# Ledger of designs, part 16: VHH binders against NADH-ubiquinone oxidoreductase 24 kDa subunit homolog C11E3.12, mitochondrial

Target 1, 162 residues: NADH-ubiquinone oxidoreductase 24 kDa subunit homolog C11E3.12, mitochondrial, of Schizosaccharomyces pombe (o13691)
Amino acid sequence: MKPIRFFKPENLQLAKAILARYPLRFQSAALVPLLDLAQRQHGTWIPPTAMYEIASLAGVSIDYVHSLILAYPNDFFWRPKKPRVRICNSWMCQQAAEEQGNSNWDSQCRSVATKYGFDVENTGCLGNCFQGPAMWINDKIYGVNTKEKLVDIMEALTQKKN
Key: E = the ipSAE of ESMFold2; O = the ipSAE of OpenDDE; V2 = 0.75 times the mean of E and O plus 0.25 times the DockQ between their complexes.

## First folded at step 12 (VHH; framework vhh_8cml_1)

Design t1 (from q4 with S57R; at its last look DockQ between E and O 0.53; V2 from the best seeds 0.00; counts 0 for: pae E 2.3 > 2)
Fold by ESMFold2, look of step 12:
Structure t1 (fold): chain B 162 residues (1-162), chain A 122 residues (1-122)
Amino acid sequence: as target 1 above (162 residues)
Amino acid sequence: EVQLVESGGGLVQPGGSLRLSCAASGFTFSDYAMGWFRQAPGQEREFVALITWSGGRTDYEDSAKGRFTISRDNAKNTVYLQMNSLKPEDTGVYFCAASWGLWYDSPSYDYWGQGTQVTVSS
């Protein structure tokens, strides 16, 4: 049987370097960073081909890899995930929005993000209220204090112009 | 066509030495980890040694530690097993094998050679 290949050449070398950090009889210790690398290469989730190659490279069963992914459901995703916006609803961000005159900021953000196809959620304090209300858009934290700034970010992330 | 060809086997006295070679072709040798396995008549193939893709790390079954040395030359597409202080228990057919990953069990290896006989007898 031919080996399953997922990693691009540069990432395959990184994966082998990750494996070199651990004893040969304990390569399973490398699985978390390997899964992270695979998810970063694929975008939003870890496809079956990545799971099989990781299992092969590390010399562990595919069932072990599946179990590890399921044990970290907030960090590793085995299905494509929709883009999302997580709006900070902490008291600090609520105060920042009110001080900037943005009553109903949560509703405004939801309206814009929904138009661009994002799932919208709330989250606790992100610690980044440095320029305005904070939100987590996909995997990055932004300080966003106007609807226009949010639209600009959404257009850049989706390539949609509205 | 992938091919692994072992050589260097033979008859040797206890305490003697042999150097096995395995020439690889038909695949990108440096992308694969390499292993050596031994099979006595009527037994399964048993792990002897492995070496990582670049040759930087090696591991051995317990009785081979300190006596056997696995090495590879990626420029020559060849893996070696230097066997010193040979014992009658080392007798068997020695196979080289290639694997994409770092496996210790024979069913998990991707490509196999035909084997070379090593006989250690007084």
Scores: ipSAE 0.399, ipTM 0.778, lowest interface PAE 2.3, mean pLDDT 85
Fold by OpenDDE, look of step 12:
Structure t1 (fold): chain B 162 residues (1-162), chain A 122 residues (1-122)
Amino acid sequence: as target 1 above (162 residues)
Amino acid sequence: EVQLVESGGGLVQPGGSLRLSCAASGFTFSDYAMGWFRQAPGQEREFVALITWSGGRTDYEDSAKGRFTISRDNAKNTVYLQMNSLKPEDTGVYFCAASWGLWYDSPSYDYWGQGTQVTVSS
């Protein structure tokens, strides 16, 4: 018998596209976006079938996927009504924001994002310090250092009715 | 029934070339990443090369870099391994493997061929 798959065909293609954004030997960096994709497909939480499939696709253990979910307790157990902008709370990303002249970056982002119907939250390290401050929005991790960039992202997502 | 059938192995002199083929059947070929592994006598199975679903990306073990090229033809359900500048240390049984995802370790692959012998004379 064929194994039961979680992702719909269209989402499987999206999953592969997400994986393509990361080095072949560092596919674990794609887990957060993949989990987000799975959560959006399911509508609420992430089922075990999704966890196994994501582990398989990304070439990591199921335990690692599970541990990652547990590391983000406010993110993957339910789907909020409003889309979220999740700002990396690592000190490196915070320092990056400061160095870029954004001393109150979280507040700035909240002010901007609220206008587009987004909530702004802080999340754990997203592993994208080089392009900090890192933000997790839907299926992508972004490097965002200007309000204009954030607006562009949110506007694009709003138009797509994500 | 899932099948992976390797071919193209043989005896070559050092510096020679071989092109291995692996014909797949019994599953949706394009849904799987493909890999090549090899096993020398008395040694553990070793990763050689990996190619993504569409063939857009590849990776290799360090010893294979610059000498080996993995490719695939999804229309023919076949994955290839072009091996140039072969060395005696390349001797072993070469296995084709399929995986739903991208893995570098052999236990994580879903399907395996029976292997084809590659011998590089010293």
Scores: ipSAE 0.647, ipTM 0.855, lowest interface PAE 0.7, mean pLDDT 89
ESMFold2 (binder alone), look of step 12: mean pLDDT 82; pTM 0.831

Design t2 (from q4 with G56S S57N; at its last look DockQ between E and O 0.63; V2 from the best seeds 0.00; counts 0 for: pae E 2.2 > 2)
Fold by OpenDDE, look of step 12:
Formats: structure tokens, sequence, C-alpha cells
Structure t2 (fold): chain B 162 residues (1-162), chain A 122 residues (1-122)
């Protein structure tokens, strides 16, 4: 089978770097940031060619990639105007936040992120419970347990945009 | 023309070691993850080891863990499989394969070698 080439060379490199962040047996956790990368390259929605390439690269079925897109209907069908901080709403991540002394973590993050022009939303399980609370921001899933870390991430992303 | 050529197979006694090599040509080697598979007589081809594009990550079948090491040299377009503490059950034809992505199943691989025979017997 001939390789599918959706990603620009630089983005293909980034895609592989994203995949490298995860164990080989847990590449499904890399799909969300890969989809984000693809969406950013395309500008709006995720084209089928991107889905196939992401599936191929990550070693998962195209059906799985498609199902994942359908699970996040507000994320991958259009490009939002504002960057978003997506906080995992799994009970494990919520408990992690609580255990770390962040009882109102969503509210705290919303308050902080809004100042930096980010929208804050809750998302489904990101598959990164070991880094809980997990947050999906652009092409990365972060483990964020302090407001300072969130600020650092947002500042870094804002600087890159300028 | 795409070619994968395995070498280094042979007959060894239990507990012995072999180092397999696979020389690739006809495609951009660094763009592909590389894997080793093996097929025992009368058995299906099975996954042995996988190495990512840059060699940064590797994985193995359970029976190979701790004994086998997959590595690659992109400058030489070659992937290797160091096999230590070999057992009779390791006997089979070992195949080198290239994949665009990170797969554990043989049908998902794009290119295959002809294989090299490994026989472990006392």
Amino acid sequence: as target 1 above (162 residues)
Amino acid sequence: EVQLVESGGGLVQPGGSLRLSCAASGFTFSDYAMGWFRQAPGQEREFVALITWSGSNTDYEDSAKGRFTISRDNAKNTVYLQMNSLKPEDTGVYFCAASWGLWYDSPSYDYWGQGTQVTVSS
C-alpha cells in the first residue's frame, strides 16, 4: 500500500514527534493532538486523507479515528476562532485535581485562561489519566496540576502566534 | 525497486546468539518504521519487534522481551535484530518488514524481505 501523504513535511515530523511521546502500545492517546495538527494544517475540518494518514501513522483503524472525530463534534468539524483549553472530564482526572488541592479546577482554569484569550471547555477522556488532570491544548495533551503551569503553556503558545 | 534483504540467520545451539541484519533499498528508509516477524513451520507469521522511524522507541513480543534487541542505522538503511539466549521455539524464518506507521500486525506492513532461516537446535 502506498503511503498517504496529507501532512506537509514539517507537520509529518511533528506528527511523529507527537507519537513518540506515547508508548507504542498506547498510540491511541496521540490521536487527539494528531487530529488537531491535521485540522490546523487544513484550516477548518479534518479531511479523509488526514484521517487515513493519522490512522496509518498511529497504527490504528480508520474506523477508530472516525469514531473519535464523531465523539468530539465541536472540535473537528470547524476551526474555532479562539484557542481552547480542554479539560478532561474523566472521574480520574477530576479526582486528581481534587487530590492536588484544586477543588474548583475548572473554574480556576477558566478564570486564568480567559485572561489569555483562551476558551475553557470540558472534553471527554483524553486517555492520559497518569498525568491527570489532563488537558488538551493545540497539538499536545498536558498534565497540568498548577495554574502556573497552565499560564506557562498559554504564554508559550501566545508567543508562537505572534 | 524496493528490496529488503535479510542476513545473519543460521544454526545455533540453545542459549546461543545471532544478529540479523536487513538491508533496505528502493525507498526512503527513514520514512518507515521497521519490524521483524517470524514464521515457524506450520504456524502463522508472528510479530517479533518494532522500531520507530528514528529508532527512539522499540517494542517486542512477550517471548522476545529481554532477549532480543531491535535497532536501526538510517545512514546505512539497515535494521538489526540481536537475538540472545535463543531457544528451540525461536526456530523459524525471520522476516524484515517496513511500515509507514506503527503496526503490530503483518498485513499492515508495506514491504517485506524474503526471510532468513534461524534454527535453534542441540
Scores: ipSAE 0.824, ipTM 0.934, lowest interface PAE 0.5, mean pLDDT 89
Fold by ESMFold2, look of step 12:
Structure t2 (fold): chain B 162 residues (1-162), chain A 122 residues (1-122)
Amino acid sequence: as target 1 above (162 residues)
Amino acid sequence: EVQLVESGGGLVQPGGSLRLSCAASGFTFSDYAMGWFRQAPGQEREFVALITWSGSNTDYEDSAKGRFTISRDNAKNTVYLQMNSLKPEDTGVYFCAASWGLWYDSPSYDYWGQGTQVTVSS
């Protein structure tokens, strides 16, 4: 097998130091610390390249590494966080949508956001109802009153054209 | 060009000693774990010894424990196998091999030497 490199040089040395703590015939005990190191390096989840390098370094199968990640779903994540939209259902936002003829605004927003791969939820007042209807897209609150504005925002956040 | 060159083999009597050397070039030696494998005529290559990247940890096949010592000198890009108390069953071609990780099985090793013959007979 060709070397698959994920770890930065300093973290590769840490990974090798972790492996050195365990008997050579019990390297599987090092996998949890190695997965933690990989996730910390990558941010919030463990990409396939990290799984392959860990398997290679420790002398275990890739399937075993993957099964261990799945066994700890509250600690290890093997795909990026799914982006989300929280649509304000406060009275002021509902009233604003109705006054603009958008009685099905929640449904329209859900359709658009889902198409861009977002999870969609409802939320209470976001403090931005005067630009209403309001929604929380990832970590930012928006006042969004047209489908086109929502599409523009989603394209900018995802780099996708619909 | 990656190259692993073994030396130090020969004919010895039972109970004798040999020191095998493996000179490495063409790759970053300290990034790789190193192993020794043995192949008797008509047999498959079998694991003999493994040493980690820095030399901090080693392991051996059962019959080699206490008789063989694997070591490495990363400044000289060289791996050694000191073989003491040699037995006729130690006879075979000894191969040096390099691997990114800590593997015991021959197919998982990335680079191989040409081998050096070790013959133990009375």
Scores: ipSAE 0.462, ipTM 0.809, lowest interface PAE 2.2, mean pLDDT 85
ESMFold2 (binder alone), look of step 12: mean pLDDT 83; pTM 0.833

Design t3 (from q4 with S30D; at its last look DockQ between E and O 0.58; V2 from the best seeds 0.00; counts 0 for: pae E 4.1 > 2)
Fold by OpenDDE, look of step 12:
Structure t3 (fold): chain B 162 residues (1-162), chain A 122 residues (1-122)
Amino acid sequence: as target 1 above (162 residues)
Amino acid sequence: EVQLVESGGGLVQPGGSLRLSCAASGFTFDDYAMGWFRQAPGQEREFVALITWSGGSTDYEDSAKGRFTISRDNAKNTVYLQMNSLKPEDTGVYFCAASWGLWYDSPSYDYWGQGTQVTVSS
């Protein structure tokens, strides 16, 4: 029997595009945005079929995907009403921000994002230290090292909604 | 019926080159990542190379890096393995495999070829 596929054709393409953003040996970093994509397709929570599909595509165990979902309980059980900026709270990302001259980066980002109507919160490690500081916004993990970049991202997202 | 048919294997001297081909049929080729594996006598099958759906990214086992190149032609439903600077330790049966996702372990691949023998000997 052919395995049941979760992603619609258009979303499968998007999923592959997401995976393409990361090195082949680091595909686990793509899981969060893939889960977001799956959640958006389903409308609310992430079904098991989506978990299996994501695991299969990314070449990771289903247990890993499941554990990741459990690690972000406020993110994947329901679809948020407002767009959120989730800032990685790992020490590596914090150090990256400091090294880049951004002291109190969380506070800075919170202030900026709030002005654009985004909810801002901290999240666990996003596994994107190579482009830190990492932020999870919609279906993509961003490396954001300037306030200007954050503004550009938020403006682009706002324009798409209008 | 799903088929993967390898070709291009043979006997070469150390330092020689071979180009393996794998012709795929019976499934949507573009929907699958493609890989090459090899199995030496008395050893387990091991990962050699991986190429993504569109061919945009590739990866290799450490021993293959710099010597082997995986590529694909989706219009021809074919994946290739260019092997240069071959060594006796490269001897084995080389298998073409297809996977829905990006895997490095053989059990995770969905379809397999019959294999082609590569022998590197002086």
Scores: ipSAE 0.783, ipTM 0.915, lowest interface PAE 0.5, mean pLDDT 89
Fold by ESMFold2, look of step 12:
Structure t3 (fold): chain B 162 residues (1-162), chain A 122 residues (1-122)
Amino acid sequence: as target 1 above (162 residues)
Amino acid sequence: EVQLVESGGGLVQPGGSLRLSCAASGFTFDDYAMGWFRQAPGQEREFVALITWSGGSTDYEDSAKGRFTISRDNAKNTVYLQMNSLKPEDTGVYFCAASWGLWYDSPSYDYWGQGTQVTVSS
């Protein structure tokens, strides 16, 4: 059987170059930059295959690698990051929701977004009031004034149809 | 098929020298760190020396330091162990091994040779 390998060839060479900066008996000092490299290659998180290859390259236990991921929970993730929506709570957007009769708009949006599997947060949304109420869904800003429009957006973002 | 084939073992007197060679095939040699291990009769396989992928760094078990030199020629897919000032305690079967990473323990190595006998006797 072939050994489990995660890194693309160019990134494997970078990983070995990172390790070369440290004494052979202290390769564990390279683990943070190796985890960063693995996460950047994979996208937004570090899969188990990357953890095993990093442990092998550095000559450390898999438990130690896992512990470092857990020690940096704001920087390293061990599962895909859940899609998120950020609901504008600026005064401008709150007024836009009230003018449309939606005084509980952020609660309504939370209910819909969580039903579709999104993490929900609040955010400031300066300068986007002309489409208000505004929200940031993944990497795009939307003006959403009805529950039906929000559902349509969530369905489009979670269901890919040809 | 991955192969590691050791050669250069033999019988020497205490204080003598031997040069072991290990020819590798069936895998991308430059991607692997290489090590030498020794097994005396009735003993576990013990770490002797390690060399990094490019040969830029080496490390040795304590009794080998200053007497043994590990090297590699990536153009020839070959790892060497130059053994000087040999002692009877160095007697054993010497194994070449390849590892994806930088490991000191034998279970962590991926590929192994069949071994070459080194006997140091007066």
Scores: ipSAE 0.136, ipTM 0.596, lowest interface PAE 4.1, mean pLDDT 83
ESMFold2 (binder alone), look of step 12: mean pLDDT 81; pTM 0.819

Design t4 (from q4 with D105Y; at its last look DockQ between E and O 0.63; V2 from the best seeds 0.00; counts 0 for: pae E 2.8 > 2, grease 24.4 > 24.2, SAP .698 > .668)
Fold by OpenDDE, look of step 12:
Structure t4 (fold): chain B 162 residues (1-162), chain A 122 residues (1-122)
Amino acid sequence: as target 1 above (162 residues)
Amino acid sequence: EVQLVESGGGLVQPGGSLRLSCAASGFTFSDYAMGWFRQAPGQEREFVALITWSGGSTDYEDSAKGRFTISRDNAKNTVYLQMNSLKPEDTGVYFCAASWGLWYYSPSYDYWGQGTQVTVSS
């Protein structure tokens, strides 16, 4: 199989860096941020060439990547105007939040993120239960267990815009 | 022309050690993850070890864990497999393979060597 080359060299490096954040047996967890990276490179939606390369890099089936895109219809067909905090709605992440003393975590995050100009949404399972509660922000999946951490992330992102 | 050439195989007694080498040429070595596979007589080819592009991460089949170590030298375009505490069940042809991505399945690998024979016997 010939290598697929969708990513620009610099983005390929970033893609590999993203993959490096996750265990080799859990590379599927890296797909969401990889798709985000691809979307940013393309400008709007995720082209098939990107899907194939992401599948190849991460060692997953193209069908899995495609199904993942379909599972997030509001995320990968266009670039939103406002940055979004997407909170994993899996029961594991919800339980993690609760166990960490964060009752009503979604509401807390929504309140905080809105102040920083972010839209807050719930998303399906991000496949990052080991870092629960998981949040998808820009090109990264974060494990966020405190409001302070969320604020730090948003402040950092806001400063980069300026 | 893409080429992967394995070396270092041979006959060893149980408990012995071997160090396999795979020299790569004809492609950008650092752009590929590298893997080792093995095939015992009458058996299917099976995954042994995987190393990422930069060598930052490795993984192994369960039977190899704690005994085998995969490493790579990108400056030399070479991947290695240190095999310690060898067992008769480790006998087979060992193949070096290159993959654009991080795969545990042989059909997904792009380039293959011809293999080197490893025999563990008393």
Scores: ipSAE 0.805, ipTM 0.925, lowest interface PAE 0.5, mean pLDDT 89
Fold by ESMFold2, look of step 12:
Structure t4 (fold): chain B 162 residues (1-162), chain A 122 residues (1-122)
Amino acid sequence: as target 1 above (162 residues)
Amino acid sequence: EVQLVESGGGLVQPGGSLRLSCAASGFTFSDYAMGWFRQAPGQEREFVALITWSGGSTDYEDSAKGRFTISRDNAKNTVYLQMNSLKPEDTGVYFCAASWGLWYYSPSYDYWGQGTQVTVSS
């Protein structure tokens, strides 16, 4: 079997640094941070090539890596997922948008997000309503009050796949 | 193309010392963890020692602890096994091996040397 190479060079060094923080024979303790690194590199999910390289680097079975991914279904995804934006529709965020003159903010956000290939959903209060309109983008919370800022965020997120 | 060549084996009396070397070529040596394995007649290949990619961490099978030292020189593409206080039970063919990751399980190693004989006998 030929070695499976997934990590970009900088991320491979990070992966080895993560592994170095754990005693030998306890490398399985590093799997969660390694899976997170792989998913962040790939975008929204962990492809089989990443699973094989993680298993190889850590000296664990591929079955163990698979079982760990399945044990954390809200954190790690093993099938391609369309990226998501969840726009806060709480009264506080709606008022914040209107206060800044963005009465059609939901429509603007939806238009931008769909052009970048994101699924758009609504969500309740995110706990960030006083900093401006809030949204979840790929499971991180952002306070976003301009179209330009939203475009900047989405360009940064989608460029990580290219 | 990939080559691992062990040297430094031989006949030694109990209590003696040997230093094994393994010269590597045909791959990026510093990207690989290195291990030593031994095989006595009629036995399976057994783990002896492991060293990480940069040499920052090592591990040994129980009977080798305190007697054997694995080290590497990434500038010379060479891994070493210093064997002190040798016992007749250490007799066997010693193999160096390279792995992408941190494996104790010999079938998971990617590249193998041909081995060097170590005999500990009076």
Scores: ipSAE 0.319, ipTM 0.738, lowest interface PAE 2.8, mean pLDDT 85
ESMFold2 (binder alone), look of step 12: mean pLDDT 83; pTM 0.839

Design t5 (from q4 with D59Y; at its last look DockQ between E and O 0.01; V2 from the best seeds 0.00; counts 0 for: pae E 13.2 > 2, placed apart)
Fold by ESMFold2, look of step 12:
Structure t5 (fold): chain B 162 residues (1-162), chain A 122 residues (1-122)
Amino acid sequence: as target 1 above (162 residues)
Amino acid sequence: EVQLVESGGGLVQPGGSLRLSCAASGFTFSDYAMGWFRQAPGQEREFVALITWSGGSTYYEDSAKGRFTISRDNAKNTVYLQMNSLKPEDTGVYFCAASWGLWYDSPSYDYWGQGTQVTVSS
């Protein structure tokens, strides 16, 4: 009869406090803050153990929790999406790379990203062009001006998956 | 290479049944969620049903609930869509798709089949 347990003790107390702010007939209104808390504790996504504990705490079905996560795909993640790098190919980012002496920057980035198992694509302006070459790594925008910084980012992301 | 091959489509009368199959190869089938999508002529692909990698959870679009059943056999690398009580509005090309995550949205799926035609005579 061992229940599924995901939340650290301090976060379990927070989760119960969140639920206490809602009337019994509106406990499902607590799901968004509970999912947010779970994602923050785990890192970048919500593991199945968290989904089961949230369902139990809020008195809803696991299917309801799954459907909520799927309804908000930009805010909550069921599993990490396959790793992807999108390299900005706007003229402004091309100029920024050339100013840094990285005339073959696209090729350098593709070589590094491929070695770490990322799919590589090009994309338009990401809104970060003034901070050097921009790229979107797993849907987070980075200004990346050196091969070494890109390697550091990908090492950190790879290690977080383990 | 990755292949998803649908079969089981055809012509049926309203109220009839069809069972679609999708045979998968070239990837670790049990790591992927599987979905079915439908496309009528001139329309975008629309979500029909989704099943998690283990088969532990299933999800359906509103009109399919109670009529369609998605299932999978990880030993045979196959996903199925049992379609009962078919209606003319179910007519379209049905696509099998695989995704690393759980998504309703077609652009988020990683692998696609070629599709199988389902026609419900009116």
Scores: ipSAE 0.000, ipTM 0.155, lowest interface PAE 13.2, mean pLDDT 77
Fold by OpenDDE, look of step 12:
Structure t5 (fold): chain B 162 residues (1-162), chain A 122 residues (1-122)
Amino acid sequence: as target 1 above (162 residues)
Amino acid sequence: EVQLVESGGGLVQPGGSLRLSCAASGFTFSDYAMGWFRQAPGQEREFVALITWSGGSTYYEDSAKGRFTISRDNAKNTVYLQMNSLKPEDTGVYFCAASWGLWYDSPSYDYWGQGTQVTVSS
């Protein structure tokens, strides 16, 4: 059966905007924020209808989407109460942070994000090396190379919530 | 008003070096990926290099790899292209461009500079 469209119109626009940030060769890198968007719409977990729609939007197989969800079991089966900053733990992203003068980047981000009510975690490779160091925040994967950038992102998100 | 202004072009001998600059204004510079394109006489505009929003990653066309380096200074709203070991085939007008997304194709970029001439000749 062809799945019914999952995303609400407003979220579909957001989904397209997410995809627009990535070149064609890296559309798969948009999957994580798309899944987050779907999870936020649903409230807790990712339904199959969302998986199929995301697969279609990103031009990837449903199996790939499913495998990605399984790769991040703590992220997509429930919605945490606090927003999270998830820092890519790939060596490439870690090196990127170091090369940009950000030693102990995880600690720096943790210190900053905690002040804004965010939890900070490390996550596996986000597939966004082209934005290294990559961070998964809300419905987007960001390339963040300064604490100021992180603050700007968190402030923007906090303001939207109020 | 959005402006991208290239500078640093000129005439150089083969094996020489140039450093191009592109000064941006009229938009939030850090929200855009920056790219360099070039157009040789009688040819289509082609991708040379791009740099991501934070400067964390760069991409190059094959002919530019190992010779060209793209960089940016977000505090100065400027993107650079360091060109070393220049060849006659590098001759052309070089354009800087800004894009909200990441693209290798010219039509996908949002803003363009006027271009700066680079000539590599003996």
Scores: ipSAE 0.009, ipTM 0.263, lowest interface PAE 9.0, mean pLDDT 84
ESMFold2 (binder alone), look of step 12: mean pLDDT 84; pTM 0.848

Design t6 (from q4 with S99D; at its last look DockQ between E and O 0.47; V2 from the best seeds 0.00; counts 0 for: pae E 12.3 > 2)
Fold by OpenDDE, look of step 12:
Structure t6 (fold): chain B 162 residues (1-162), chain A 122 residues (1-122)
Amino acid sequence: as target 1 above (162 residues)
Amino acid sequence: EVQLVESGGGLVQPGGSLRLSCAASGFTFSDYAMGWFRQAPGQEREFVALITWSGGSTDYEDSAKGRFTISRDNAKNTVYLQMNSLKPEDTGVYFCAADWGLWYDSPSYDYWGQGTQVTVSS
């Protein structure tokens, strides 16, 4: 059956690029940024067509995609007015931050990101513990272990908007 | 009409090698991930190998790792499975499969070939 395609051609390429960032056995970790991409294309919420396409691309069940959306109720029902830095709240990422000498990492990130016009909040597990602490920013999950790296990401994103 | 046609199967002795080919037509080949599956007599069809759209990533079942190599040539609309160090337990019908997405389970694949017989016997 020919798939119903939601993504514009350029976004489909971007979606595949996102998937390529993750091992084939861990494609589920790519779902959050894929959903973000879909949300950005649509402009507000994520339509069912996008859910099905993302499920198909990533090789996961539509139920899993739907459950994931429900797990992030503040993220995918509407387009946020401000860009957000979403910090993984898993204990593994918290441990990673501590081991890297970043006590009170959330507070540090909030302080830094707010200066750049970003909102900072915690999110559920992003499935990127191997490069923790993980942060979800736009269409990418980042491993961010320094404030400098966070600043670099935010500056790059701000520059693209101008 | 979508077609997947496997070739390269045959009878080999243990330790031997085969190279399977799957020629695709009727769809945009580069838009699809390609997989190889196999089915032994009386057994369920099982995953062997997967390759992404551009060929940038591959994965294998555990028993195939280190012995089998999946590759593709998008210019020729063909996917390959190089099988080395073949074992009797590798005997079965090998199927080429195509899907828009990345799947490890057989039922999820949209298109299938007719299969090619691989027999490993002393």
Scores: ipSAE 0.539, ipTM 0.816, lowest interface PAE 0.9, mean pLDDT 88
Fold by ESMFold2, look of step 12:
Structure t6 (fold): chain B 162 residues (1-162), chain A 122 residues (1-122)
Amino acid sequence: as target 1 above (162 residues)
Amino acid sequence: EVQLVESGGGLVQPGGSLRLSCAASGFTFSDYAMGWFRQAPGQEREFVALITWSGGSTDYEDSAKGRFTISRDNAKNTVYLQMNSLKPEDTGVYFCAADWGLWYDSPSYDYWGQGTQVTVSS
């Protein structure tokens, strides 16, 4: 049985138009624009169902598609990069957490971040400790003083609802 | 239910011509690539010809090039194989196949007709 089709109807039309520009025995030349189209449809990476459909449409093996994605790691991604949280453990942030009544704040933040799929690690002072406990989430420093705020930030960053 | 029904086979002398038809039902024909395969007695089923969804591109096995022409009519849900300059080596059962992908190998096609016999001899 074939897998569930990945491309939306409008994008399947585009994929067929792309393929029509190449001779049948050289439709592997269409792989780059097909992979780009699939990544744009899915968001930031190319799932296995898209890889199978692209291989079928272009008449190449799934191994060829995998090899091409791996050859261009700056352009094509076959899994999302795991997001990262760096929690400030400086004495200033420890004091800010205790002033808010939460001496186990680091542990709570790790539990929430792990639930949303983040890698969690510690870091030194981030220069924002006076606004409450601070953390680096991906590329931005946040002052996070409640579990609710942390959840809101992580839902916004992952577009995932709890 | 998906059905592919081949017709147009028969007995013909070397150098003769046949036109095979494959009538399709039970799926959106224009979304599927189509292929023809043949199986001689005691042999594996082998690729003969394929055609893309819209009919914009075709390909053939080497011995069929210049002699056979695959075509499709999406309004009639039918794919054709015009076979000219037939040789005894062309003898076999000819199968129509359909799949959403474009494949040269028999195991990759999900839907098959029951076949039509083509015999080329004196």
Scores: ipSAE 0.006, ipTM 0.199, lowest interface PAE 12.3, mean pLDDT 78
ESMFold2 (binder alone), look of step 12: mean pLDDT 82; pTM 0.825

